# Ledger of designs, part 215: VH-VL binders against q0atu2

Target 1, 119 residues: q0atu2
Amino acid sequence: MLDKKARIRTSREYRNVFEKGKRLSGRFLIIYYVENALDNNRFGFITNKKIGMAVIRNRIKRQLRAIVREYQGQVKNKHDIVLVARAGIGKSSFEGMEKDYIAIMKKAGLFARNANKID
Short names: E, the ipSAE of ESMFold2; O, the ipSAE of OpenDDE; V2, 0.75 times the mean of E and O plus 0.25 times the DockQ between their complexes.

## First folded at step 11 (VH-VL)

Design e42 (framework fv_ivicentamab_arm2)
Fold by ESMFold2-Fast, scan of step 11:
Structure e42 (fold): chain C 119 residues (1-119), chain A 119 residues (1-119), chain B 110 residues (1-110)
Amino acid sequence: as target 1 above (119 residues)
Amino acid sequence: EVQLVESGGGLVQPGGSLRLSCAASGFTLSSYAMHWVRQAPGKGLEWVSIIYEGGYTDYASWAKGRFTISRDNSKNTLYLQMNSLRAEDTAVYYCARGSDYEPYYFDLWGQGTLVTVSS
Amino acid sequence: AYDMTQSPSTLSASVGDRVTITCQASQSIDSYLAWYQQKPGKAPKLLIHKASSLESGVPSRFKGSGSGTEFTLTISSLQPDDFATYYCQQYDSYGYPELTFGGGTKVEIK
């Protein structure tokens, strides 16, 4: 579970990311991202009804939070990032979602090289 | 004034190689996704390749293995290395800047450089 | 990869005419479509992104519309500066992008 300070919570905060941020689409995910004036990153998650039933949407949301939590140490600090699940994500594996997340974060330049590297 | 200037085009024999350059001025190239787009004489536009802000690359399926996109951020210059050239590669090659919001449409274009592949 | 079919391939018109160019995607691209203008011997110029969002400095006589698979570019009162070739471009990427353009529509003087 992500720390409260690492979550985008309000509609106003989501709107800020959508209006001022950049967009990058992947196979199963779209990210919207913008630099913030805080000392930490914040993440938001959106699953819409085109994905499937509530049970599927809730599973996807939990899995995305787990992926984000695992890689949060590699993300360049001071960003608000919203993950939007695409319609096809319900048929993807956890590994497929994870690979897509890593690819889009690297393309966006949001993954720092050797961030939290342990030899 | 923001601009892109391509160079390096010319006549090359089938099977040959050529490297195109694109010099950016008035903006920082590393802050954008950059593209190559080509246009055969009297024909339409065809997307070739992208280098993302993060430095990762993607290619049109027909360009994979023959063409390599790269950039030198310190020189503010984009490159396209073209190998194993064919008559079908004859075209004006444009460098183009991906939009700041969404990297997959082009808000700035260079003047183009002509590549002719012929014996 | 999405096929983009643009029609007509050529269009003859007079100054003051209303012209309409159509772009068809082989499958839904939502609203992720751009329109470009290209004059002879020049690079393309972005007119519209996200199907209907007019770029700064582009005259208001240009209008984009549509979503899903059918899109139109309309020039409400054609000016001499508008005789050019127009291209649509889809950018609904699903990971590995294959960005595709329509075949172009040449708007020429009658």
Scores: ipSAE 0.743, ipTM 0.894, lowest interface PAE 1.1, mean pLDDT 91

Design e43 (framework fv_ivicentamab_arm2)
Fold by ESMFold2-Fast, scan of step 11:
Structure e43 (fold): chain C 119 residues (1-119), chain A 119 residues (1-119), chain B 110 residues (1-110)
Amino acid sequence: as target 1 above (119 residues)
Amino acid sequence: EVQLVESGGGLVQPGGSLRLSCAASGFTLSSYAMSWVRQAPGKGLEWVSIIYEGGYTDYASWAKGRFTISRDNSKNTLYLQMNSLRAEDTAVYYCARGSDYEPYYFDLWGQGTLVTVSS
Amino acid sequence: AYDMTQSPSTLSASVGDRVTITCQASQSIDSYLAWYQQKPGKAPKLLIHKASSLESGVPSRFKGSGSGTEFTLTISSLQPDDFATYYCQQYDSYGYPELTFGGGTKVEIK
């Protein structure tokens, strides 16, 4: 599970990532990301109505959080990262979302273990 | 000043190979996505390839298997290795820097280097 | 990959004229479109990204507009420095990008 410390919670925090961050698009996901001044990563998740009904959007958010948590050890430290689901994600499998996440994180240079990370 | 300078163009025979270089100054090349874009004489612009900040690469469909984009961070230089050249590859080749915000539009260009493929 | 159709291919204009160049995408690209200016013998120069966001140092007479499939670049009062070829470029990527440019519009003196 992502603990409270690892989550972006306020609209102001999301706005900061969108205004100061970089953008990289994948097949099913877009990430916005910016270096933070903390000693940990924080993640935000956005699913809009174009994806589908609330039950589908809630499933997608849960699955994205699980993917992020699973690969948290590979993520370069001290970043705020917002994942935005694209309209087509509702038809993707869990493995499809996972592959897309890994691909975009690697392209962004965010899938790099720093010297202080175990894993 | 920030600058990109291409070199390595010239006359080659069909089936030949050529390696282009693009020297960056005034900024760190590895902190950006970098692309090659070409322009045949009297024609428009055509995207060739990109190398992302993380070191992963993508290619135009016609370039896959023949062209290889790479960089040498120690020399702050981008390369394009071109193999199995055809007359249709005759063009001015530009290196271009992806924006700091997202990699897919280009805020800095070199002057270009001419590649002529002819028997 | 998205087809990008740019029109006109060539236009003749005088200093002080309003010039409009159109770019059509074969599918919606939202607002992920850039405009470039290229002078003879020179590299392209970025003018606008995200359909309407003017780059630093680009004169305010340049304006981009549009979303979805139809985009325009307008030069409100053409200056001598504006005689050039203009290109649009889509960058609405889906995992494997295939960035595409329009065919270009040459703005030449009348």
Scores: ipSAE 0.672, ipTM 0.869, lowest interface PAE 1.2, mean pLDDT 89

Design e44 (framework fv_ivicentamab_arm2)
Fold by ESMFold2-Fast, scan of step 11:
Structure e44 (fold): chain C 119 residues (1-119), chain A 119 residues (1-119), chain B 110 residues (1-110)
Amino acid sequence: as target 1 above (119 residues)
Amino acid sequence: EVQLVESGGGLVQPGGSLRLSCAASGFTLSSYAMNWVRQAPGKGLEWVSIIYEGGYTDYASWAKGRFTISRDNSKNTLYLQMNSLRAEDTAVYYCARGSDYEPYYFDLWGQGTLVTVSS
Amino acid sequence: AYDMTQSPSTLSASVGDRVTITCQASQSIDSYLAWYQQKPGKAPKLLIHKASSLESGVPSRFKGSGSGTEFTLTISSLQPDDFATYYCQQYDTYGYPELTFGGGTKVEIK
């Protein structure tokens, strides 16, 4: 579970991320992300019916929140980030979703950046 | 003016190595995903590699283990280290900037640098 | 990697003609397709992304359409500046990107 202050809850806030943000696709996840004017990160979660039945979608949402919470200390501050589960996520293990999340966040530059190899 | 300029191409023997450079001007290279795309003489375009904003990298399956993409943020320059070169690597190599929205289509290209692998 | 088949390989046209180029994906790529124009000896130029979104500064005579596996680029009234080779590129990625281009379509003077 994430603190309420760290959650995107309104349709207006989701719309802002989709309209102004950047998109990056992973194996099981897509993230949309934009810098915010707050002093904290906010996360949104979307699981559509193409993933499967409600019981599967609810399990995926709980697992994604757990992953985000576990790694929130590594996330670059002042961002609104929406995680959209892809249709194939139901076939993934928890570890598979976690690895995909880490990879996407590193690609986006929202985790630690790679060192300059030449400098 | 926003510009990419490649250099470092030339004639190299099979099995040899070569490092290409791509100097960016008018924008900050580290704020974008950067790509290498090649084109054999008279042939079509072929994607080689990407370095994401966060510094993570990905490669075409045939390029893995032989080619390494990197950047030097202090010099605003992208590199492609090419090892174990083969005749089929003969091509014009372009550096290309991933779009600001998502990294996988290319809104700015350099003029290209020719690499010829021949005995 | 997705196979991208472009047709025709070449076409001959006159100024003022309507030109249509087709791009076929071996499996659905939704709308994650870009179109590029390349003139001899020059780098490619992005025309369209997301199948139909025209880039700033690209003339309105260029139109992209399609989704899934079949896509078209249409030039409604061909101009002298449009004689070039056109490439489609898929970017429907699932973690490890393997971006693929079509084989190209050369638009020649008739």
Scores: ipSAE 0.794, ipTM 0.899, lowest interface PAE 0.8, mean pLDDT 91

Design e45 (framework fv_ivicentamab_arm2; at its last look DockQ between E and O 0.82; V2 from the best seeds 0.00; counts 0 for: pae E 2.6 > 2)
Fold by ESMFold2-Fast, scan of step 11:
Structure e45 (fold): chain C 119 residues (1-119), chain A 119 residues (1-119), chain B 110 residues (1-110)
Amino acid sequence: as target 1 above (119 residues)
Amino acid sequence: EVQLVESGGGLVQPGGSLRLSCAASGFTLSSYAMNWVRQAPGKGLEWVSIIYEGGYTDYASWAKGRFTISRDNSKNTLYLQMNSLRAEDTAVYYCARGSDYEPYYFDLWGQGTLVTVSS
Amino acid sequence: AYDMTQSPSTLSASVGDRVTITCQASQSIDSYLAWYQQKPGKAPKLLIHKASSLESGVPSRFKGSGSGTEFTLTISSLQPDDFATYYCQQYDAYGYPELTFGGGTKVEIK
């Protein structure tokens, strides 16, 4: 579970990310992301009815939170990031969602570079 | 002034290689996704490759294995290494900047450099 | 990969005419479509993104419409500066992007 401070909670905060942020799409996920004025990262999660019934959407949300939590230490500080699940995510495996998340975060430049990288 | 200037085009024999350069001025290249797009004489536009802000790359299916996109942040310059060139690679090659919002539409273009693959 | 079809390939028009160019995607791309203008010997210029969002500095006579699989670019009162080739481009990327352009529509003097 993500700490309270690491969660985007209000509709105003979500609107700020969508309005001012950048968008990057993956196979199962879309991220919207913007640098914040805080000293920590915050994550939001959106699953819409196109994914399936509430039980499926709730499962997907739990799995996405688990993935984000696992990789939280690799995310560059001071960002608000909203993950939007695409319609096809309900057919993906946990590993498939995880690989998509990693790929998107690397493309966005939000993951820390390799520890052995010179410059 | 925000600008992209391509260079390195010319006449090459089939099977040959060329490296194209694209010098950026007025903005920091590493803060954007950068693309190569080509246009055969009298034909339409064709996307070639992208390098994302994070340094990850993607290619059109026909370009994989023959073309390599890269950048040198110290020189603020984008490159396209083209190997095993064929007659059908004859085109004007444009470098194009992905928008700040999302990397897949192009808000700034260079004037292009002509590559002719012929005997 | 998404197949993008533009029609017509060539269009003859007079100054003051309303011109409509159509772009069809082989499958739904939602609203992830851009329009570009290209004059002979020049690089393309972005006119519209997200099907209908006009870029800064682009005249209001240009309008994009549509969603899903059918899109249109309309020039409400054609000006001399508008004789050019127009391209649509889909950018509904999934994991590994396959960005594709339409074949182009040349708007020439009648």
Scores: ipSAE 0.776, ipTM 0.899, lowest interface PAE 0.9, mean pLDDT 91
Fold by ESMFold2, look of step 12:
Formats: sequence, structure tokens, C-alpha cells
Structure e45 (fold): chain C 119 residues (1-119), chain A 119 residues (1-119), chain B 110 residues (1-110)
Amino acid sequence: as target 1 above (119 residues)
Amino acid sequence: EVQLVESGGGLVQPGGSLRLSCAASGFTLSSYAMNWVRQAPGKGLEWVSIIYEGGYTDYASWAKGRFTISRDNSKNTLYLQMNSLRAEDTAVYYCARGSDYEPYYFDLWGQGTLVTVSS
Amino acid sequence: AYDMTQSPSTLSASVGDRVTITCQASQSIDSYLAWYQQKPGKAPKLLIHKASSLESGVPSRFKGSGSGTEFTLTISSLQPDDFATYYCQQYDAYGYPELTFGGGTKVEIK
């Protein structure tokens, strides 16, 4: 699980990211991201009912949180980042989601150090 | 007064190479996804390539392997290296800036540079 | 890649007319569609993003609508400055961002 201060919590915080942030689309994920005024990053996760049953959506959220936790030390600070799962993500492997996340974060320029080591 | 200015177009033989430049002023080019879009004489618009804020690139399927998008952040300049040119590559080439919100629609365009591929 | 079919290819109209241009996507693109205006000899100009969001400085007589697979651009009262070619462009870019434009609609004086 991500640290409490590293979570986007309120509807206003989510809306700010969607209204003010940049969007990048990958194969299984979409990210929205915006600079914040904090000394840390915050992450949010959205799974749509189109993805599947609640147990499937909960599993996907857990997997995405694990991926974000694994790479959070590489993410440039002071960003609010929302991950939105695409409808087809339920058929993706954990490794497929991870590769997609890495590619999106590199395209966004959000990795702070030697991202080539994870490619 | 933000501006994009393309240069480097001209006449080239089939099979030849040409390098286009796009100088950005009034904004930092590396803060945006940058695109090339072309328009053959009397025809519609055709997307060519993108370089993302993070430096990664994507291409239209017909351009992959022949064209290379790049940028020099110290010169605030975007490039398109075009190799193995064909008559059907004759077009006005525009550089275009991705929006503040998404890399994939273009809120700033240069005036274009004409590339003519003929014997 | 998603195919974008734009109609009509040419439209003749008079100043003051209400004109409607349609754009059809081969698969759903949600609302990720942009509209551009291009005058002869000029670069395209962005009018609308996300199907219906008007760009700053674009006159309010331009209105975009639609979602999924069908989208429209409407000009409520055509002005002399509006005679141009209009392009739609999808930007969902799922999996492989091969961004595609419609074939264009030339709006001409009747």
C-alpha cells in the first residue's frame, strides 16, 4: 500500500488533476498528471465498471498500486498522478501493466533518473 | 508571441535525404510533445511523427524506418531526418506543438516548409 | 489505426447560413476529437478539442458536439472569414498513436 500522504484523497484533488493536468495514453493505462505544491508525489487510481466484476477491479487496483510503489523512488517529486485503467486491462498480465506504466512515465518525463536501467 | 519556424525544405532526388528544422521561440520546446504533420499539394493533413516531452518517439507506419524525429533542447529546435525519399513524400511539412493537456492535438503550428521529391 | 470519415467533402453556403460538418470514427474514440480550420496557403488552426471545448479566441458561432463514433462541427451563422477547409482529428491514440485526420470539408461561397 502507498503511504497515506502519497494518496490523492478528495474529489477536489481528483478534479484538479483532470481539469489542470496533462493526459498520456498507453496500451492499458491512461495517466493524468499535474505539478502540485507539496514536497511529495500523490497517486490516485480509477477502475471503470466496464473492466469487469468488483473482484477483478480490486485485483487490478492492487496490482497498479504495487507497480507504482516499486517505481515511486524514480518519479520526479511534486506531482499529482492519476492512473486510469482502460477496459482491456483485465486481460493484461502484471508484467504487461508494468511495462505500460514504465513507457508512459518515460514519455511524460516523470522519471528522475536513469530509466534505461529498467528498460 | 510563441512561434514555430520550419526550414530545410527544398528539391531532392528520389532515394535522397533531407533534414528539416523547426525553431521554437517564446516557449521551451522540451516542455511539450512535438509533432510533424505533412500535406501533399492539394491534399489533406497526414500525421508523421511525435517526440514526447520525455524524449521517446512514435511514427506513422509508412514513415517508420525512413524518418527520424529528434530535438536539440539547447537550441530549442525540433528536427526531422528524412531518408529514402520518394515522390509521394512531396508535401509541405509542418511542425506542431501538442497542447498543455495532451500530446495528440496541436495548438501551435509553424507555416511549413516545402519538400519536393523529383528527378 | 482508426479511420476518420468526414462529410461532406465540399459544402456550398451563403453568409448567414447554418452549416454542419460531420465526422465518423470507425471505432469509439470517446470525446477525443479535435477540429481544425485551414485557409488557403495557411497552416491549420485549432478550433475545438475534446469534441466540444472551444479554443481561446475562437468565435462562439463554432460549436462542436458528439461522442463515441459520430461528431459534428456547426457554424451557427457563417461569416465571410469562415470560408475554409475544416478537418477533424482523432487523438485517443490507444496502443499506437497513429493520429488520423478526416479527409476535410471545404466550405465554399455558393
Scores: ipSAE 0.370, ipTM 0.804, lowest interface PAE 2.6, mean pLDDT 89
Fold by OpenDDE, look of step 12:
Order: sequence, then C-alpha cells, then structure tokens
Structure e45 (fold): chain C 119 residues (1-119), chain A 119 residues (1-119), chain B 110 residues (1-110)
Amino acid sequence: as target 1 above (119 residues)
Amino acid sequence: EVQLVESGGGLVQPGGSLRLSCAASGFTLSSYAMNWVRQAPGKGLEWVSIIYEGGYTDYASWAKGRFTISRDNSKNTLYLQMNSLRAEDTAVYYCARGSDYEPYYFDLWGQGTLVTVSS
Amino acid sequence: AYDMTQSPSTLSASVGDRVTITCQASQSIDSYLAWYQQKPGKAPKLLIHKASSLESGVPSRFKGSGSGTEFTLTISSLQPDDFATYYCQQYDAYGYPELTFGGGTKVEIK
C-alpha cells in the first residue's frame, strides 16, 4: 500500500487536481496532474461503476496502486496525480495497465530522466 | 505576445521531402503538447501529429512512417519532417498548441505554411 | 478512427438569425468535443471545448451543447463577424489519439 502521505485523500485535494491540473488520456487510464507545494507526490485513484462490479473495481484499484508504487521513485516530485480508470480497463491485463501508465507518464513528462522504464 | 509562426512550405515533387518549422514566441513550446494540422485547398481540417510535453509522439494512421514530429527546445521550435510526399499531401500546414489543460484541442494556431506537391 | 459528420455543409443566414450547426460522432466521445471558427485565409480559432465550455473572449451568443454522439453549436443571433466556416473536433481518442474534425459548416450571408 502507498504511504499515507503519498495519497490524495480529501475531496478538496481531488477538486484542486481536477480544476487546476492537466489531463491526459490513455487506453485504460486518464490522469490528472498538478504541481503541489509538498516535497512528495500524492496519488489518487478513481474507479466508477462503468468499470464493473465492486469486486472488479477493487481489483483494478489494487492493481493501479501496485503499479504506481512500483514506479513511485521514478516520478518527478511535487505532483498530485489522480488516476481515473476507464471502462475498458476491466478487460485489460496487469501488463497492459502498466504499459498504459508508463505511456501516459511519458506523455506528461513526469518520469525522472534516470527512470528505468519499460516499453 | 504569444504566437506561432510556420515556415518551410513550398513546391516539392512527388516522392520528395520537406521539413516544416514552427517557431514559438511568448511561451515555452516544450511546456505544451504541440500539434500539426493540415488543410487541403478548399477542404477541411485534418490532424497530422502531436508531440506531448514529455516528448512522446503520436500520428494519424495515414501519417505514420512518412511524417515525423519533433522539437528543439533550445530554439523553441517545432518541426515536421515529411517524406515520400504525394499530391494529396498538398495543404496548408498549421502548427497548433494543445491547451494548457489537455493536449487534444488547440488554443493557439500559426498562420500556416503552404506545401504544394506537384510534378 | 472516429467519424465526425457535420450538418449542414453550408448554411445561408441573415444577421440576427439563430443558427444551429450539428456534429455527429460515429461513437460516443462523452463531452470531448471542440468547436472552431475559421475565416477565409485565416487559421482556425478555438471557440468551445468540452462540448460546452466557452473560450475566453468568445461572445456569449455562441453556445455548445450535447454529449455522447450528438452535439450542437448555436449562434443565438448571428453577427456580421460570424460568417465563417465552423468545425467540430473530437478528442476522446482513448489515449492513442487520431483526432478528427468534422467536415465543416460554412455559414454564409443570405
């Protein structure tokens, strides 16, 4: 699980990301990201009913958290990043999600220069 | 003043190559996703390519393999390398800035540069 | 790729008229639609994004509406400055975009 301080937790924090941040769309994910005034990144996760049943949503959220955690050290600091799962993600593999995440983060330029990224 | 200025257009024979340039002023080009959009004479708009803030690139299906989008941050300039040009590539080529919120709609356009492919 | 169909292709109207332009997507694009205005010999100008969000400086007589597959641009009272060609553009794209424009609607003076 992500560190508590690395998580977006309040509605206000989410709202700030949506209102002031940028949006990028991937195959399975949409990300909203904005700079924060902290020394660390914070991540938020949104899964809605379009993805499927609660069990599926929870699985997807768990998988996304795992992906984010794996690459957390490679992400440029001082960002709030919200991941929104798209409807088709329920049919994707973990690797597919990971690939999509990496692609989006590359588009956003959020990975550090020395990041060890997979293609 | 914020503006984009295209250059490099001209007459080229079928099978030829041409590189277009788009000089940005008043803003940092690399902080935005930049796009090329073309318009054949008397026709509609057609998206060609995008380069995201992180440097990732995408292309229209018809453009893949023949067109290459790039940028030079030191010159604050966007480029479009066009190879194996065809008569149907004849168009005014616009560089267009993706919005600050998301890269997929364009809030700033250059004046365009005309590319004519003819024998 | 998404197919965007605009109608009508040409529209003749008078100053003061209410003008309606329709854009239809081949599949749902939620609200990820932009509208542009283009005058002869000029680059397009962004009017609306996210189907209904008016860009800064754009007159309030322009209104975008719709979601899913059906979208509308309405000019409540056509002004002389509004005679131009209008384009819709989808940007849903599923992360690997092929952004597509409608065929355009030329609004000309009657």
Scores: ipSAE 0.780, ipTM 0.923, lowest interface PAE 0.6, mean pLDDT 94
ESMFold2 (binder alone), look of step 12: mean pLDDT 91; pTM 0.942

Design e46 (framework fv_ivicentamab_arm2; at its last read DockQ between E and O 0.86; V2 from the best seeds 0.77)
Fold by ESMFold2-Fast, scan of step 11:
Structure e46 (fold): chain C 119 residues (1-119), chain A 119 residues (1-119), chain B 110 residues (1-110)
Amino acid sequence: as target 1 above (119 residues)
Amino acid sequence: EVQLVESGGGLVQPGGSLRLSCAASGFTLSSYAMNWVRQAPGKGLEWVSIIYEGGYTDYASWAKGRFTISRDNSKNTLYLQMNSLRAEDTAVYYCARGSDYEPYYFDLWGQGTLVTVSS
Amino acid sequence: AYDMTQSPSTLSASVGDRVTITCQASQSIDSYLAWYQQKPGKAPKLLIHKASSLESGVPSRFKGSGSGTEFTLTISSLQPDDFATYYCQQYDNYGYPELTFGGGTKVEIK
């Protein structure tokens, strides 16, 4: 589970990321991201009804949190990042979601060099 | 004032190579995704390649293996290395800046440089 | 790859006319569409992004509308500076960008 300090919690905080941040789309994920004035990164997660029923959305959200937690030490500090799951994510494997996350974070310039576990 | 200026175009024989340059002024290239877009004489626009803020690259399928996009942050300059040129590559090549919001629409363009591939 | 069909290819108009250009996507692109203006011998200029969001400094007579597969650019009262070629561009990306432009619409003097 992500520490509460590392989570975007309020509608105002989400609004700030969407209004001031940048957008980058992947195969299964879209990230919105902006530099914050804090000493840490914060993550938000959005799974809409187009993905599927609540049980599927809850599974996806749990898996995304696990992926973010796994790689949080490799993310450049002082960012608010919101992950939005795309409709097709429900058919993806965990590894597929993980690969997509790494790719978009690297493209965005948010990952340090050697962010891949095997690298 | 923000500006992009392309150079390096000219006449080259089929199978030859050219390197295009795009000098940026008034902004930092590395803070944006940068693109190359081309336009054959009398024809429409065609996207060629992108280099993302993080330094990763993507290419149009027809450009893969022949064209290489790169940048030199110390010179604030974008490049396109073009190899194995064909008559169909004849076009004005534009340097285009991806929007600050997302990299896939272009809010600043250079004047273009003409590449003619002919015997 | 998304096929982008733009209509008409050429349009003759007079100053003061209302001009409408359409852009059709082969599959839904939501609202991820931009419009550009290009004058002869010059680079394209961004007019609109996200189907309807007008760029700073672009005159209010330019309006974009639509979502999904059908999009429209309207110039409500054509001015001399508006005689140009207009291009739509889809940017609905799924990790491997294949950005596609419409074929262009030339707005010429009648």
Scores: ipSAE 0.800, ipTM 0.904, lowest interface PAE 0.7, mean pLDDT 91
Fold by OpenDDE, last read:
Structure e46 (fold): chain C 119 residues (1-119), chain A 119 residues (1-119), chain B 110 residues (1-110)
Amino acid sequence: as target 1 above (119 residues)
Amino acid sequence: EVQLVESGGGLVQPGGSLRLSCAASGFTLSSYAMNWVRQAPGKGLEWVSIIYEGGYTDYASWAKGRFTISRDNSKNTLYLQMNSLRAEDTAVYYCARGSDYEPYYFDLWGQGTLVTVSS
Amino acid sequence: AYDMTQSPSTLSASVGDRVTITCQASQSIDSYLAWYQQKPGKAPKLLIHKASSLESGVPSRFKGSGSGTEFTLTISSLQPDDFATYYCQQYDNYGYPELTFGGGTKVEIK
C-alpha cells in the first residue's frame, strides 16, 4: 500500500486535480495530473461502477495501486496524479493495465530522467 | 503573442520527401502536445500525428511509416517529415496545439502551409 | 477509428436564424467532442470542447450539446460573422491514435 503522504485523500484534493490538472486517456486508464507544492507525489484512484461490481472495483484498485507502487520511484516529483479506471479495465490483465499506465505516463512526460523500468 | 507559424510547404513530385516546420512563439512547445492536421483542397480536416509533452508520438493509421513528427525544444519548433509523398497528400498542413487540459483538441493553429504533390 | 458524420453538409440561413448542426459518432465518445469554425483561407478555430464547454471569447449564441453518439452545435441567432464551415472532432477513442473530424457543415447566407 502507498504511504499515507503519497495518497490523495480528500475531495478537495481530487477536485483540484480535475479542475487544474491535465488529462490523458489510455485504453484502460485516464490520468489526471497536476503539479503540487509538496515534496512528494500523491496518487488517487477512482473505480466507478461502470467497471463492474464492488469486488471487481476493489480488485482493480488493488492492481492499480500495485502498479503505481512499482513505478512511483521513477515518476517526476511534485505531482498529484489521479488514475481513473475505464469501463473495459475489468477484462484487462495486470500486464495490460501496467502497459497502459506506462504509455500514459510517457505521454504525460511524468517519468523522471533515467527511469529504468519503462522500456 | 502566442502563435504558430508553419513553413516548408511547396511543390514536390510523387515519391518525394518534404519536411515541414512549425515555429512556436509565446509559449514553450514542449509543454504541450502538438499535432499536425491537414486539409486537402476543398475537403475536410484530417488528423495526421501528435507528439505528446513527454515526447511520445502517435500517428493516423494511414500516416504510419511515411510521416514522422518530431520537435526541437531548443528551437521551440515542431516538424513533420513526409516521405514517399502521393498526390492524395496534397493539402494544407496545419500545426495545432493540444489544449492545456488535454492534447486531443486543438486550441491554437498555425496559418498552414500548402503541400502540393504533383508530377 | 471512430467515424464522425456531420449533417447537413451545407445549409443556407439568414441573419437571426437559429441554426443546428449535428454530429454523429460511430461509437460512443462520451462527451469528448470538439467543435471548430473555419472561414475560407483561414485555420480552424476552436469553439467548444467536451461537447458543451465554450472556449474563451466564443459568443454565447454558440451552444454545444449531446453525449454518447449524438451531438449538436446550435447557433441561436446567426450573425454575419458566423457564416463559415464547422467541424466536429472526437478525441476519446480509448487512447487509440485516431482523432477524427466530421465532414464539415458549410453555413452560407440565404
Scores: ipSAE 0.827, ipTM 0.932, lowest interface PAE 0.5, mean pLDDT 94
Fold by ESMFold2, fold request of step 13:
Structure e46 (fold): chain C 119 residues (1-119), chain A 119 residues (1-119), chain B 110 residues (1-110)
Amino acid sequence: as target 1 above (119 residues)
Amino acid sequence: EVQLVESGGGLVQPGGSLRLSCAASGFTLSSYAMNWVRQAPGKGLEWVSIIYEGGYTDYASWAKGRFTISRDNSKNTLYLQMNSLRAEDTAVYYCARGSDYEPYYFDLWGQGTLVTVSS
Amino acid sequence: AYDMTQSPSTLSASVGDRVTITCQASQSIDSYLAWYQQKPGKAPKLLIHKASSLESGVPSRFKGSGSGTEFTLTISSLQPDDFATYYCQQYDNYGYPELTFGGGTKVEIK
């Protein structure tokens, strides 16, 4: 349940992240990120047909939103961040997705200076 | 001018240790993933290690436990600590900058520093 | 641990020739492949990333193509400055990288 202002909404906004952003890969996720001109972060979520049926894709999106919401207070501001689900994510648990998200965000340096105390 | 300059190579005994340095100028080192890549005389290129923007690291499987990548942001300098050196570690060692978009291909290279491991 | 097989290991060519270098991955790497040029005594220089995206400042006579397991670097009209060794490099991974280079192709003067 991310605030509407914390969501990437237009195709132009998504395209900017993909074209100008940095990319890091994990086991289940690819994360693209770029600085924005706002004072807040925005998040986007991509699942494609290769992942599975709509029920599966919706479950994965819901799980990813929950993960992002849990850690959003520790993410450095001024970033547009898109999570792209990899084809194999359907085999992941919630905990597997969470560990993957944390690992990628730590490598990206997107957690605030005290974020090292999170998993 | 954007450049990388390696130093600290030389002759070392098998089982010995050596610390390589890579001074960056014209850009902020911590804004990029930084890598070490080596090349044995007359041979091809071999990836050694990466340090990400967030300070986390990964290693080639053969380097784990013997080599440690690190950086000092105040000196804008990358390091490679090499321990338990073997004859097969004889190579020119390059520091290499990950691209603006991905950490895993290298758009800037130093000129390299030669490490010779010999009795 | 992806094996990258690069061929030929050496080729002889004249200025103006069309030169083709191939790189084959043991498993699919999608398009996550880079090409580098290395002149004797010098560091490698990035030419192409993501199989076909030419780096800024690289002459348009260089062209990369391929996806999956088979990739090609083509020089459409060889110039004196192009006599060098060329390396491909895969950078596909699932969160724990093991980046692998091909064995190199030395392009020599006929």
Scores: ipSAE 0.654, ipTM 0.877, lowest interface PAE 1.3, mean pLDDT 90
ESMFold2, look of step 12: ipSAE 0.632; ipTM 0.870
ESMFold2 (binder alone), look of step 12: mean pLDDT 92; pTM 0.941
OpenDDE, look of step 12: ipSAE 0.796; ipTM 0.928
ESMFold2, fold request of step 13: ipSAE 0.633, 0.599; ipTM 0.871, 0.857
ESMFold2 (binder alone), fold request of step 13: mean pLDDT 92, 91, 91; pTM 0.943, 0.941, 0.939
OpenDDE, fold request of step 13: ipSAE 0.807, 0.822, 0.785; ipTM 0.928, 0.931, 0.924
ESMFold2, last read: ipSAE 0.637, 0.643, 0.653; ipTM 0.873, 0.874, 0.873
ESMFold2 (binder alone), last read: mean pLDDT 92, 91, 92; pTM 0.940, 0.942, 0.939
OpenDDE, last read: ipSAE 0.794, 0.810; ipTM 0.926, 0.929

